# Designs tried in a protein design chat: miniprotein binders against q56419. Part 1

No score or structure here was measured in a lab: all are predicted.

Target 1, 326 residues: q56419
Amino acid sequence: MEGRTLEEVQEEVFKRHGVLVPKKELEDLAKALEEAGLLLTEKVEARLKEEEEKLKRERPMRLAGLSYPEGEREARAFLEAFRASYPGEGEEARVLLMPHLEPSRVPEVYGAALAALEKTPPPERIYLVGVAHRPLKEKAAALPVPFQTPFGPALPDLPALQALDALLPFELFNTPLAFREEHSLELPLFFLKGRFPEARVLPLLVARRSPELGEALKVVLRDFPGLLVLAVDLSHVGPRFGDTPLTRTLAEEARRRDLGFLERLAEGEPEAALAFLGANPTRIDGVEVVASLLPLLRERKGKVLAHRLDLEAPTLSAVGAGTLVL
Structure headers, positions and changes below count from the first letter of each chain, unless a header shows other numbers.
ipSAE, averaged over its two directions, is called F for ESMFold2-Fast, E for ESMFold2 and O for OpenDDE. V2 adds 0.75 times the mean of E and O to 0.25 times the DockQ between the complexes of E and O.
[cut] marks letters that were taken out.

## First folded at step 1 (miniprotein)

Design a3
Fold by ESMFold2-Fast, scan of step 4:
Structure a3 (fold): chain B 326 residues (1-326), chain A 84 residues (1-84)
Amino acid sequence: as target 1 above (326 residues)
Amino acid sequence: GSEDLIRELEQAIREAEELAKQVEEHLKAGRVDEAIEAYLKLAKLLARISELAVRLGDEELFRRAQEEAIKAYDRARELLEKTK
């Protein structure tokens, strides 16, 4: 009964059925609904507290059996099939931009990321920066626990995470529940763990631009060198994203926008990449991530290995995905 | 308002001074692990001071606090490396 009074409910019943339900019956119903809501709230709060406590120990797989195979052998074959979908040799990466979109929709883009990882020396740690799809208490967060994968647990780099926390003006480990169901970390991590099984991970989420995160990461990366991974999707176009239905022209504009953004990042000009998006407005999933990581992206030249605009015909919508090495 | 930010900044500066003294005392006493912990807490507090400085429009304090935060962090790292 959100926003409706008891009197409004009585009037609606009278108009629809020509009989007025007695006030006491409606009051009893309203009280029962309110009490049920309170009980549901208490149960939800208890469940969330239990899940939060579990997340202090480990982050379980949520997309196993859905987006990737649960078993190690099947997961390995799945990963090799994605690599095979990309005909190129890749390029060595110090910074990798890759998608977090459902992998089966853009297999050649994930294949390009795998090709780059093949050319990259095994890092001791991976800074995996995804996009928060749930509210964070601060601009960014991390979860310092093992993340389960079909290839075994991806272990947190606790010394590097503590160093990062020490340089931030807020508590880094601030919203464990935001990590419970977060595909922008889980899907890239599947591929990263499959390629670099011994690498430790810093699982980071950005909700809003945090220049202090980029500045702190620059210092931490100096002392704890590793692979920086930006797990971001590109253009979001169409009604599914609160926009107009996709046309051929809008799809072409989205492709040019994505490529213009990626090419400017490849030239080591992340401010120019952001300005380009400002001149060509769209919803790019990773804008806040790129804006936060400016100090790590400046003056790093690289190459766009793959790009695809994946069309979702039933919703007349599309999501862009790309692989960029710096 | 700005009066609240100034009071928060003054409190943070006092806490930073106390942490710096704790670092000195731990180092003099050979308590290396406690000195490392105090340096990391000092770095975080200096980062907070730099944020408050930005909100108050004090560019010089921002720059100085950021430099001191990095310095405190670097000293913690040096101590950690010496412990092998």
Scores: ipSAE 0.236, ipTM 0.719, lowest interface PAE 5.1, mean pLDDT 87

Design a3v
Fold by ESMFold2-Fast, scan of step 3:
Formats: sequence, structure tokens, C-alpha cells
Structure a3v (fold): chain B 326 residues (1-326), chain A 84 residues (1-84)
Amino acid sequence: as target 1 above (326 residues)
Amino acid sequence: GSEDLIRELEQAIREAEELAKQVEEHLKAGDYEEAIEAYLKLAKLLARISELAVRLGNPELFRRAQEEAIKAYDRARELLEKTK
């Protein structure tokens, strides 16, 4: 807690070290620390301004060499290995729900998404809807620049993005810095660009439910048809997420809630999927995305291709991941 | 408060009237590029009016503003396809 007086600081030092530090020395130290803090703040502000300016031109890869290979040849082999991890056939998707969790943790789930993309005709554009992991100025945002991938840049669909912006009650291009490090877009995009190298992209982030986004997207998709991708993870349970250590009961509850959510979406009943989760006690991060996109998900039937609750033993935590085609 | 939202709504309606007049003037003059831009600005403002209507508990204004926003957008699209 801040708000301490110099006399209180001096008393604390005496209690801890048995020495009473002169008030002048503490005043000089406090001033030096304040000045150092101001200089650090200026440096941070300058860096953020530089990053924001760069984002007006392109969105660089952040996870290349970490979550996926940097080179195109190695990236292609990596993609094929994930496809091979799923033994089933895919189904054609008009809407694809896929994870954004670290791919190596749930290879069969990403493999199922790849199988679906193999059965899907190449779209002219992909509406890629992820979850904001940083605050947005508005309920949703987009970044209308090329996103770099090992397969070349994923180019923005500028006419479709401008059409979307025109139909929204807020500025769509409102928080470029939120896109600087955003795995919910970068990780699915790696797979989508590898499969559909010619498709343009609408990179969208949802922070809070925005029914106006879904209504606007319904109109835009009519004029700019494309593949809708919901890049969401499912349950988040355990201490890593502010919860109790994972038990068999909690793991079973997380699987039940994940599958019940996905199955109701597969029946074309997104309101029933949301109602099934209630207060969302296992923290499915797709809730705000589904709630925003209701007009695009109603009466659209499909199939759950894969589901996994990935156990992270060191933290006694787990994250759910699934692939759903509609 | 609701007084702030009402003032925003009144201002947005006035701006929408002015944009609608600008669209008419551009269409009469054959300034199709400017007409398209004005239509898209009008659509955005009508979408804002629809959000304000929801916050003020006026579902009729919400529906009407949404319909008009879509119409303005459709007009911009039709004009763009006709002209290039």
C-alpha cells in the first residue's frame, strides 16, 4: 500500500535494522527513486509509441521459433505432423471453432481443425475472431495490416473491414497495441495461412460481448462471404487460473461443461450453449465470442470433431480445447 | 446519466440529418465517390444511434436505426458496384 510518510519509513527501517536513518537522507532517496521512476516511465512510453507506429504497417511474428518453426519448409512439416495426429476425416466448415492454446499441448485437436480445413473449399477471406488478452478501448477491435507468418503475410481484407467498421457504433480500429502480442490470433492464423495461403483475413478481437458486432458481421458476410473462425479455448481450471488444485471431480466437470457447450453449438443452439454454462464456473473463454456472434451461429448444425482437457501437472491445472465445425 | 445519453442521441440525430443532406447533394452532383463515403459515415452514425437507443430503453428507435444503417450501407455497396 502506498501513502507512507517519511516518519513511517524511518520507523520501519529502525525496526528492521535498528538504525534510525536521517530524514534528509530518506528525502534524497525518495526524490531519486521518483526521478528514476519518471525516467523509466518516459522510456516505456517511448517504446510503446514506437511499437504502435510499427503496427500501422504490419504485425510481426512473435511466436516463431517458439510455438512454430520460423522457416517455411519446417513450418510445413510441422503443420503436416499436426494433421497426422488426428486419425479421422474432417468435415466442410462454414464456421470453425478451434483452439488458440499452445499447439504442442493438443496436437489431435489442431489436427482435427486441419482435417476440416482440407474438406473446406478455399475461402476468399477468413473472419478470424480471437479473445483479447489485453484491455481494449471498445468491446471489440481489429487491426487492418498484414500479419506475418512463415507462409508469407496474411493480408487484411480492407473492403470488408471498412464495411464492418461502417456498421459498428464504435471505431473498429481502436487498440492496435492489443495486437502486438496476441496468441489467440497468431496461433490459429499459422494453421489457417498454411492451408489457405491466398485468403485475406479480418483479424478480430472480442474483449466483452458485443451483440452489435454479430449483427454487423451478418450483414458484412452477406456481401463478403468467407470462413468464420472462432479461435477460443474452453475450460481453464486449477491454480494457474486462480482456482483450487485439479481433482478428478473438477476435471470431469470441466470435460462435461466443455462438451455440453460444444454439443449445443453443434445443434445450432448458441443461447442454449450459453445457458448451459450459467456463471461459467470453469472459465470457458469462448463465452464472450459466442454471445457476440449469436446471429451467425443460430440454426447452424454441425459436429464436434475433437476435444481434450490438457493436464498441466506442474501447476495442477488444465485447459480444454476443441474443434467444432458448423 | 440518462441526460448525457439523451444529449448524445440528439446530437447524433442532427449529424445524421446533415449527412443525409450531404448524400443527396453528392448524388445530384454526380459525385459518387463522395456519396459512397457519406453513406458509410451515415451508416456508422445510425449504428451509434441504435446503441444509444438500447441504452435508453427505446427498442423501436433501435430497430428503425438499425434498418436505416443497413439501408445506407446497401446504398453505398450498390453505388460502388455501379461506378467501379
Scores: ipSAE 0.133, ipTM 0.682, lowest interface PAE 6.5, mean pLDDT 87

Design b12
Fold by ESMFold2-Fast, scan of step 4:
Structure b12 (fold): chain B 326 residues (1-326), chain A 101 residues (1-101)
Amino acid sequence: as target 1 above (326 residues)
Amino acid sequence: MTPEELVKKAIEILKQAAETGDPELAKEAFKILSEAVKQDPSPEVKKLVAEAAIDIGMRFNDPELIKLAVEMAIELYKETGDEEFLKIAEKGRKVLEELEK
């Protein structure tokens, strides 16, 4: 508890368990942990500044060998296995919503995204919009460097990124370190690069609602047409996410919220989709992305190709994932 | 190794992690502490270890270390029935939520 001293902790242990925990051992452990924290702060800050400088040149793979194979042949076979997991045909996408959670947990959802990409003419560029899992200095950010993949580097569309930067009231290239370990970009990019190896990419992260980003993107897309990809996960439920243990009722509520959200997006009604989430919008990490991109989502009708609520039994928790084409 | 020997080993690795700034060494130390905690019935040591992992995860800006601490707190709750570990898990989740905004 906050404000507890070592003496108070020892006294409570003695009263509850009839045993006095040695003060020296607790003090030694607490001191070692505090000293490690203090020294790590200085060393980690120096290392992060060095990593930030490296990110000015390229973004290396972080999840190769873990979430996907590092070799090109193995990566291709892996991607085709995901496509095979979805029995349907896709639909052409002008806008694609796909997940960014661990692919092996929802293979048919990624398979549906691959099916949509197979029906989509190869774009010259992909606007890949993910969710910032680390703080950004501004509401949104981009990293204008090659992103490494097993299929070769995904090259940045520098003219389109610079056009976007010029239209924003903040500097777009503001937080390189946020991209060092960002699975909301890396995992979708693996699939997108495998399908469209020649497409350039605008890797974008949204941390907070940025209507100015959506308005600027609408302008940039006129001069630099491309595929818009929203890389977002849906409901997060259970103790792993600060909720009570998953029950059948909570799981069904999560499925209804996910599908109601996606179906309203499919009708070209993104404001209605956000309103449908009501009091729980922060439990779907795509809310800030959708809210930022309203001008690009209005009046675009489409189809939900797949949805799954993936159960994590050991933690009694679940994460929703879906594929939507607009 | 005894619980005391595991804690001592973990402290040595934490000092090395601090000197090198290596978060992988910090994770290794917490794995060793988790093993010691399973052999030691002391709830105050278990609480201190879980809270420290969250604090260090914030300083590393390392959400994976915080996730590890949350998972450890949930496992310790299952083993001990102590509601304080659920509170630690909730604290870790809030920190993760703030870091992942």
Scores: ipSAE 0.014, ipTM 0.373, lowest interface PAE 7.9, mean pLDDT 80

Design b19
Fold by ESMFold2-Fast, scan of step 4:
Structure b19 (fold): chain B 326 residues (1-326), chain A 102 residues (1-102)
Amino acid sequence: as target 1 above (326 residues)
Amino acid sequence: MSEEIRKLMEEAVRLVQEFIRLVKEKGSPEQIEQVMRELGRVLAELFIKSGVSPEEIERIFRTLAEQMIKELGIDDPEARKLFEEAVRIAIEEAKRYYEEHK
């Protein structure tokens, strides 16, 4: 099968799914689109450059009116409803792991994070570490601008970001456009800003494991103490993520995988947590973040407050989410 | 045909259908981008196993994208730009994945 032609591949697709795209039409259309510049025009490039320039001033809300309410009063009620969805008490956090999955899918998990924030003294700054869903020029990036929220702008901690940049072997502020549409920062930030309106933020994205980021953050946190937040989702299973359709057995395996990972982190054993997952880093969203932040997670004991595997029936797929305090 | 290649083709078709559904049902930009990135990864893996060159990856993606534009009835220039941006994201992810796993 390896070394098959385009014609052979599309014939198989037609036999299986009833879709046929003629070879000549496929080639002619692709050539016409490239020559006409329809798929990446000068206008699209100009717009992206304009959007990049705007991101030098502020990061606007993208998910307001979709994942959370636009108005402050409605946003406050929404946040309180999530807190109410978790019947337990929180624990004080120096490190908080929380999800960035659509909040309405896992309300008790976000509620557990809010409970932990209730027990946590207001930090002067929050180190918010999310997962890059767009390519970064380097292993990690930050955007040193105000992030808009319904509770007002989350202001960047410029001195701490500059201190971090100075310690890294790469330019920290390297990919502004990656922050234009980034839910792994925007969704946790909504909850964090609602609870700690005066805290400044270091919005950080990790694309690939960066031990140098973890080492630099350990130094910066000594001089600029704050709350460390890992905004990561857990297991990604099923056809939507390139795996087999979800069964009861696979769902239970995903739950055990998630909990085994979180419980090892709660024992202050992040290397053991990574080893437990095995060789499939795309199966858990937070692998690269945890691997980057090892120096900050070792020997910190804590507690898993909540876990949920969110089932997406139409795709026979699921995403795990959890709240862990360290 | 290997079972792995058949599975990848089935997953690619499913992701294309999911993309069309999300666009028609006004899914979030985040959900649409995630589906396009996963489509990019699945197609890159299929292309690696099928011996398709990196240059052909872009051509195939762009051709499939135009078929999707026709199926969605996208004739507005601004809506076309947004769709083309989503396709660009998928192509970039596919090329990145191909280079890392070739």
Scores: ipSAE 0.000, ipTM 0.151, lowest interface PAE 14.4, mean pLDDT 79

## First folded at step 3 (miniprotein)

Design q5
Fold by ESMFold2-Fast, scan of step 3:
Structure q5 (fold): chain B 326 residues (1-326), chain A 92 residues (1-92)
Amino acid sequence: as target 1 above (326 residues)
Amino acid sequence: SEKIEELLEKALELFYRAFELFEEAMELIKQGDPEKAAELLREAAELFAEAAKILAEVARLTNDPEIAKLAELAAKWAEILLEIARELLAEG
């Protein structure tokens, strides 16, 4: 409260309405309230610092009991049910693109990812690249701690993370709090840990295009080979995303844009995939991830295993999801 | 722990919203609209009362006497703003 004094306000009230306001009592309470508000802000900041300190040791589950079962046995049955939802066969993946959308919305797309993992030899490590839903201090970040899952902790690949950090022009471990609640890592990790329980993980978030991340990862993957996973959703259309209400025509356009993007990635042409989206304006959160990882995606041919546009009828909105193996 | 953080954040939001309504009410009094000012002061009082209830719950969960004092302060502000609102309407 800066500028006008409470005394000036009370004098105006007296002049205009002839009411007596207990000036000293109101001043004392207004000051105490302002100080109380500042103290509450300090307590919230202290709590966030405590959470940040805990994240130096481990990343706990946030979506257990909500998006997937908390118990190991129930989680295993849940995972197998998703595999069963996809009637096709998978293909071996060196690079896997899968969604991070709520799994129950697109079970067959996650089932396709599981089918691909079933055909893939167990990797020693997984490079799991998600999308930051909280601000990062840098363009990208990682958290080098065990991530809890119903299948046990997914352990970090510390040597590979340190090698990556050394090659980047910024501190890789820069924003621990951004990982406290991050479904673009937690939801794919549930499925990946269920299929590859012994694989170590590099949990990576991209907030903005980082070509230096892709160049560094190309070097690190040479010394520390593993499975690259891009955990990205496709088109975001409709009022829920600040866009026009979805019509049948706009939904068909979104499906065509999603498939055109994935098809170009499957041909090993990630620059063409990005250019295609530039010519066809739609919000795909995977753009910044793909743009960052260009050196890892060029000249890799593959196959689109599944695609769905999940319709949210009450909001006239939709989110695209797909599974691509390269 | 997470619930405590959320409750403190909500209490802080309620405090600042109530303060904003108080400032708006004072400006309405200056503009010669004591009836609308009284309405905003009643709304501010409800927000302070809700903040007091949340802070009292947090104080019980944490056994924190400072949070208990903040709950008492919020309750006092709710009462004072209701008294001002009543006096504005009673004079008219």
Scores: ipSAE 0.045, ipTM 0.585, lowest interface PAE 5.4, mean pLDDT 84

Design s8
Fold by ESMFold2-Fast, scan of step 4:
Structure s8 (fold): chain B 326 residues (1-326), chain A 106 residues (1-106)
Amino acid sequence: as target 1 above (326 residues)
Amino acid sequence: SREELLKEIRELEEKAEELQRRAVELAKDPNTQEEAILTLVWSQEFIAEALLKEAELTKDPEVLKEAIEVAKLAVENAKRIGDDELIEKAEEVLKIAEYFYRLLTE
């Protein structure tokens, strides 16, 4: 409870119990929560420390058998089915923007990414930049361990990760637990490892805008050239995401925002892409990633290969997904 | 299949977590209290649905006790909004959870 206001206590109670309580009752609730917390804190800490120790050796698959097949043969067939779902041709990518949304929801978008990878010469390493869905101790983090996939482990590029760490004003390997269950890395990695089985990876998460990350990556990429992958989803609209129910107008606005954002990135104008989103940049979960990587995106022209706004009719909500090559 | 059901549970949990985060944000502003409660009701309905699907897998009555408690909170919060359709929907989820519990325990 140290350093916690009554409002922070109210938020903790809401998160744990799902109940909004009057502030006038918070003093008694805070005392009860403090006593209960002291008893449970040691067990929670011990479990988290155990999980953190396991992550020092490897990152296991969490979505195998759920979002993609766990067996190599079935995984290969899955990849080919996704590639076949996209009727277009790919283009060589130096930078690839692809989604991390559940693949079965947007198969043509992942198919477009596979088409681009098909046209791209095998890189020695992949800089895989995802979005942190859990708090990080710093603005960004990496986990320097093998990530398991149905195609074998994706091995970390330790020299490149160490070079990156040395250039940053913070410790890069700062939050191992944030990587335990992180679909923004796991889902793109499945496709990337299937296409480039020999490539090493730099698994990176961005929580908040970090211009220093982009500047450091520009230097590291010069000495350790590789494929840069931004694993980001686009618009999040509807009640599932705190908005009003999806209407035709909101869906059209989301498509316009997604495509306007991607097209400006394709023109090599990432600042214009961010500005185009206006006062609602949080409607696209990749904003912090793009804002962090500006030095790597400027003056790189490319093409939007695919875009889809995936509609969830029962909840009147939608998530945008796209594939962009630069 | 078991794998399909586990995927549905994960999706419902992720959606509930996002709605809970939004409801907390809205609850901090007096002008958005009704919107916060509405968002909380939707979150609680998704948690109850996830627990119902978990009970389908495990056949554990304790999971259904949790579903019943969450559904009761959804009904209480829906009544604070005063929307008859919202109340009816929340009460339907509660009735399903109570019926499932009786099937496993009686």
Scores: ipSAE 0.000, ipTM 0.179, lowest interface PAE 18.1, mean pLDDT 82

Design v1
Fold by ESMFold2-Fast, scan of step 3:
Structure v1 (fold): chain B 326 residues (1-326), chain A 108 residues (1-108)
Amino acid sequence: as target 1 above (326 residues)
Amino acid sequence: GDLIERLEELAEEVIRYLKEHGEEDLARYIEELIKWIIEALKSGDTEEAILILTFLAEYVAEVLHRLGAPEELVKKVFELIKEVAEALGMSPEQIEEIEREFREAIER
């Protein structure tokens, strides 16, 4: 893209508007635009620095009043309504796979997760592994600050996070701004904090498969036992995700893919689960998380409690969601 | 008429309008969605039929609005969808949800 000279700008104004603008006025305008551009860049940089500085102290709620109620009493009633939407009983979880899409779209699936948490002894800490929806400087990241919720702040497990950081070949606390607006952590955390208000958290994001993260977590979990939560959505089908509009065949294929994936995880065969997805593993955002956590999922048997395919009519698309206990 | 006849009525109304406006691909797609609902009903999968009817209702509302369809056609399509939903045993709350989504799509 080539810049325009002052002479070219002067010629164009004359041709279009019949006005000859003096060169001095064009020079003054160009200088003013350059100064305005520099001020705008400076303001953006100042805002980003301010936001990053605030994230050193806490992670505020972003979806309160939108995806869940802001007040504690209203939030409690909301959570209980989701539990009521699932008619089954839960199973004890040492590993829980749950969704992170908008809860109101799949209330029975979140209800199944709540049922599992109801049967699970209160953990001292929760390893909450979500999916990065913004670029990370490394394959994975964590933010070691309190995360605000309607049930009070979810406090970080600093000793466990430091132990994890020490075992990784990269800096774990590498992209704090990626956590500012991250629903894959915020939405599951709402439910987890409501059920286990005293549990500390390790908020983790995976952008790309990191076998070193899984190996490090296996070591850390021996010294700092806790509940492992994989906050992942399943099949993504339709034009919003680069596919054709949803049809019966595509919906049946997505459900078969999701259930085949989850059932293989339930058999303690995560490599078989990944292989089952074949050449199209990127259609499930949980692939990179499962691939990173292989050492924690092998030989651990469990049960699929719920599965739904959420249909999004405006985009002719669908997203799968499930609850799995291991 | 029975439920299947009502779904066929809905299909004829929307498909005719779309074909008259050169949208043959959209007409075929809506035919596929209606066939999916009918096949779900024939197999006894009422839950699936309700899910796809809700999806169809939202999509049809947006398409008709985007194409500038006459108010009388939009109203007729909505009433047909509501009758099918009632016949499927959808709760008043579920029907109200469809009505809200339909109105939101039209206002877009």
Scores: ipSAE 0.382, ipTM 0.762, lowest interface PAE 3.0, mean pLDDT 87

Design y9
Fold by ESMFold2-Fast, scan of step 4:
Structure y9 (fold): chain B 326 residues (1-326), chain A 109 residues (1-109)
Amino acid sequence: as target 1 above (326 residues)
Amino acid sequence: NLEEKIKELAQKFDELFKKAAEAYKNGDYDTAELYFYLAAWVAEFLLLLAEQAGNEELIKLAEIAIKMAEYGIEASKALKEGDFEKARELWRKIDELRRQFEEIVRKMT
């Protein structure tokens, strides 16, 4: 009980129930609960320290057996099934925007991303930029360890990560625990590693807009060229996200906002894309990523390959997903 | 240690619930309601420890304990308001849950 003294608890009980609980009984109960709480807290802290220590060596798979298969053979068949779900051809990508929501919900959108990767020359490294779903100590973070996948470990590009860290006004490797459970990196990485098994990776999370990150990445990409991947979801609408129940009108508006955003990015006008969302309010979790990476997106023309607003009937909600090649 | 603390809280729940039930039998519904609230607090914390331990039987035991205490609170309120039918139905549910509680405890001890 936060902020409650024994005397306050006793007084409240007396006022509500007309019974004065003996102080010793409340003291004994409070002591037992406090001792149990202390034990629980110490155990949680010890476990977090253990997990943080493990993350110094590698980032294990968390969604294997849930969002994708654990075995390499099954994982490859799974990946090819997603490619088959998209009937079109890809386009070569220098920058790829792809989703990070559960792949089974939008298979054709992930299929479009795979099609683009098939047309893209194998990069030496991938700059994988996701969205932090847990607090970071700084605006952005990276974890410089191998990320396990069914296709083998995705190895970090240590020289490129070090060059990036040197250019930033904050410590890049600042919140390792934020990477323990992070689907915005793990799910896109599954597809990227399956297509480019030799590519090294820079796993980056953005929590708040960091223009410094975009400026630093522009410099690093010149010396360490590679594929830039923005792993972001689009509109989040409905009660699950603090909104009213989804209606046809709201769904149509969400699709319009998603496509308006993506088409402006495809014209090489990321500031116009952000302004469009400001004038047409919706929750796109990629806003902070796009705002951080402006120098990398300006004057870069491209094409929207796929878009879907995935309807979640049990919650009367929806999440937008798209694939954009720049 | 965790196991000893879980046993201590389970015993504390039983003590508080028995005090509530005794007050209830004696027509002291204010005291009964109060001790059922205290039992509920202990049961809620027992659930947290059971979940941390990952023990499905302890989780089930804690969930049953919470329901027993909640029905006790509502039965005490019902009798204060003269709703004897509601109190009787709630106590019937308590009796069934207590049988389940005792069966789980028997298998674990």
Scores: ipSAE 0.000, ipTM 0.492, lowest interface PAE 10.1, mean pLDDT 85

## First folded at step 4 (miniprotein)

Design a3_7
Fold by ESMFold2-Fast, scan of step 4:
Structure a3_7 (fold): chain B 326 residues (1-326), chain A 84 residues (1-84)
Amino acid sequence: as target 1 above (326 residues)
Amino acid sequence: GSEDLIRELEQAIREAEELAKQVEEHLKAGRVDEAIEAYYKLAKLLARISELAVRLGDEELFRRAQEEAIKAYDRARELLEKTK
């Protein structure tokens, strides 16, 4: 009840319902609600501590049975179906940009990523860089535990993670709970583990641009070579994202911004890609990841394999998704 | 404020100097694992010094601290490769 007195509550009930509630009954109710709130807070704190302890051992699947199948055989068939949705052969990737949007909404885009992975030699490790959807204590974070998948656990590359941590001005393993429910890592990892079952992973989240992360990764990649994966969605437009309802004009603007961004990255010009977006009015979540990884993206030419702006008609909203190889 | 940043920078420099001495002592004593750990800690402090230098507008200290961080890291990696 912050900002309201019992007297104000009593007056409001009287004005709206014509009933005068005795002060003692309101006091007793307020006391019961406060006690219930304290008990709920204690239970929430206990649950979060329990989940944090579990995350010291492993990161369980959260989207199995929802976004992808739980069983290994069903998961393999699912992955093959996504590959089949893309008619091209892909290109070899040293850097792969792929989405983390619900796969069923953009199957051709994930299929393009799979096509690129088929052309790519198996890496010893994958640097999987996603976007934090929950607050981090620092600009970036990692979780150094096995991530469960239907294809078995994706094992952390502990020596490479330790090397990365040593080159950063902050503690890399700073927010375990942010990884509890994080689809920007879980969904791409499903596809990456299915294609490269032996590769170890560095699961990284970016919350805010961290140039120091890109500088550190440039050094670490020299000693621990691997595939760099940017798991980012593109434009977010419409009321679902706190914006006005989508029109054909706004959808066309979002497509142009997505493609202009990707094409400049494909030219090896990541600063030009960021400048092209300006104030980022369509809210491309890849901006913070690209801005953090500039040293790894400069002068690296590649190709946009697929792009889609997926419409969510009931909310008049849309999310852009693309596959880019560098 | 700037005064807090300067105090943090001075503390980081003192800690880096102490770690550099610890590395030398570990190496003289044949404590390779401890030397590797100390080099990684030194690299992290030098990375922190470079961040503080940027916030204080000291471009020269930033560049020097980054170079020294990579050097400390490289020395740790050389020792790790020799002990594999």
Scores: ipSAE 0.759, ipTM 0.926, lowest interface PAE 1.0, mean pLDDT 90

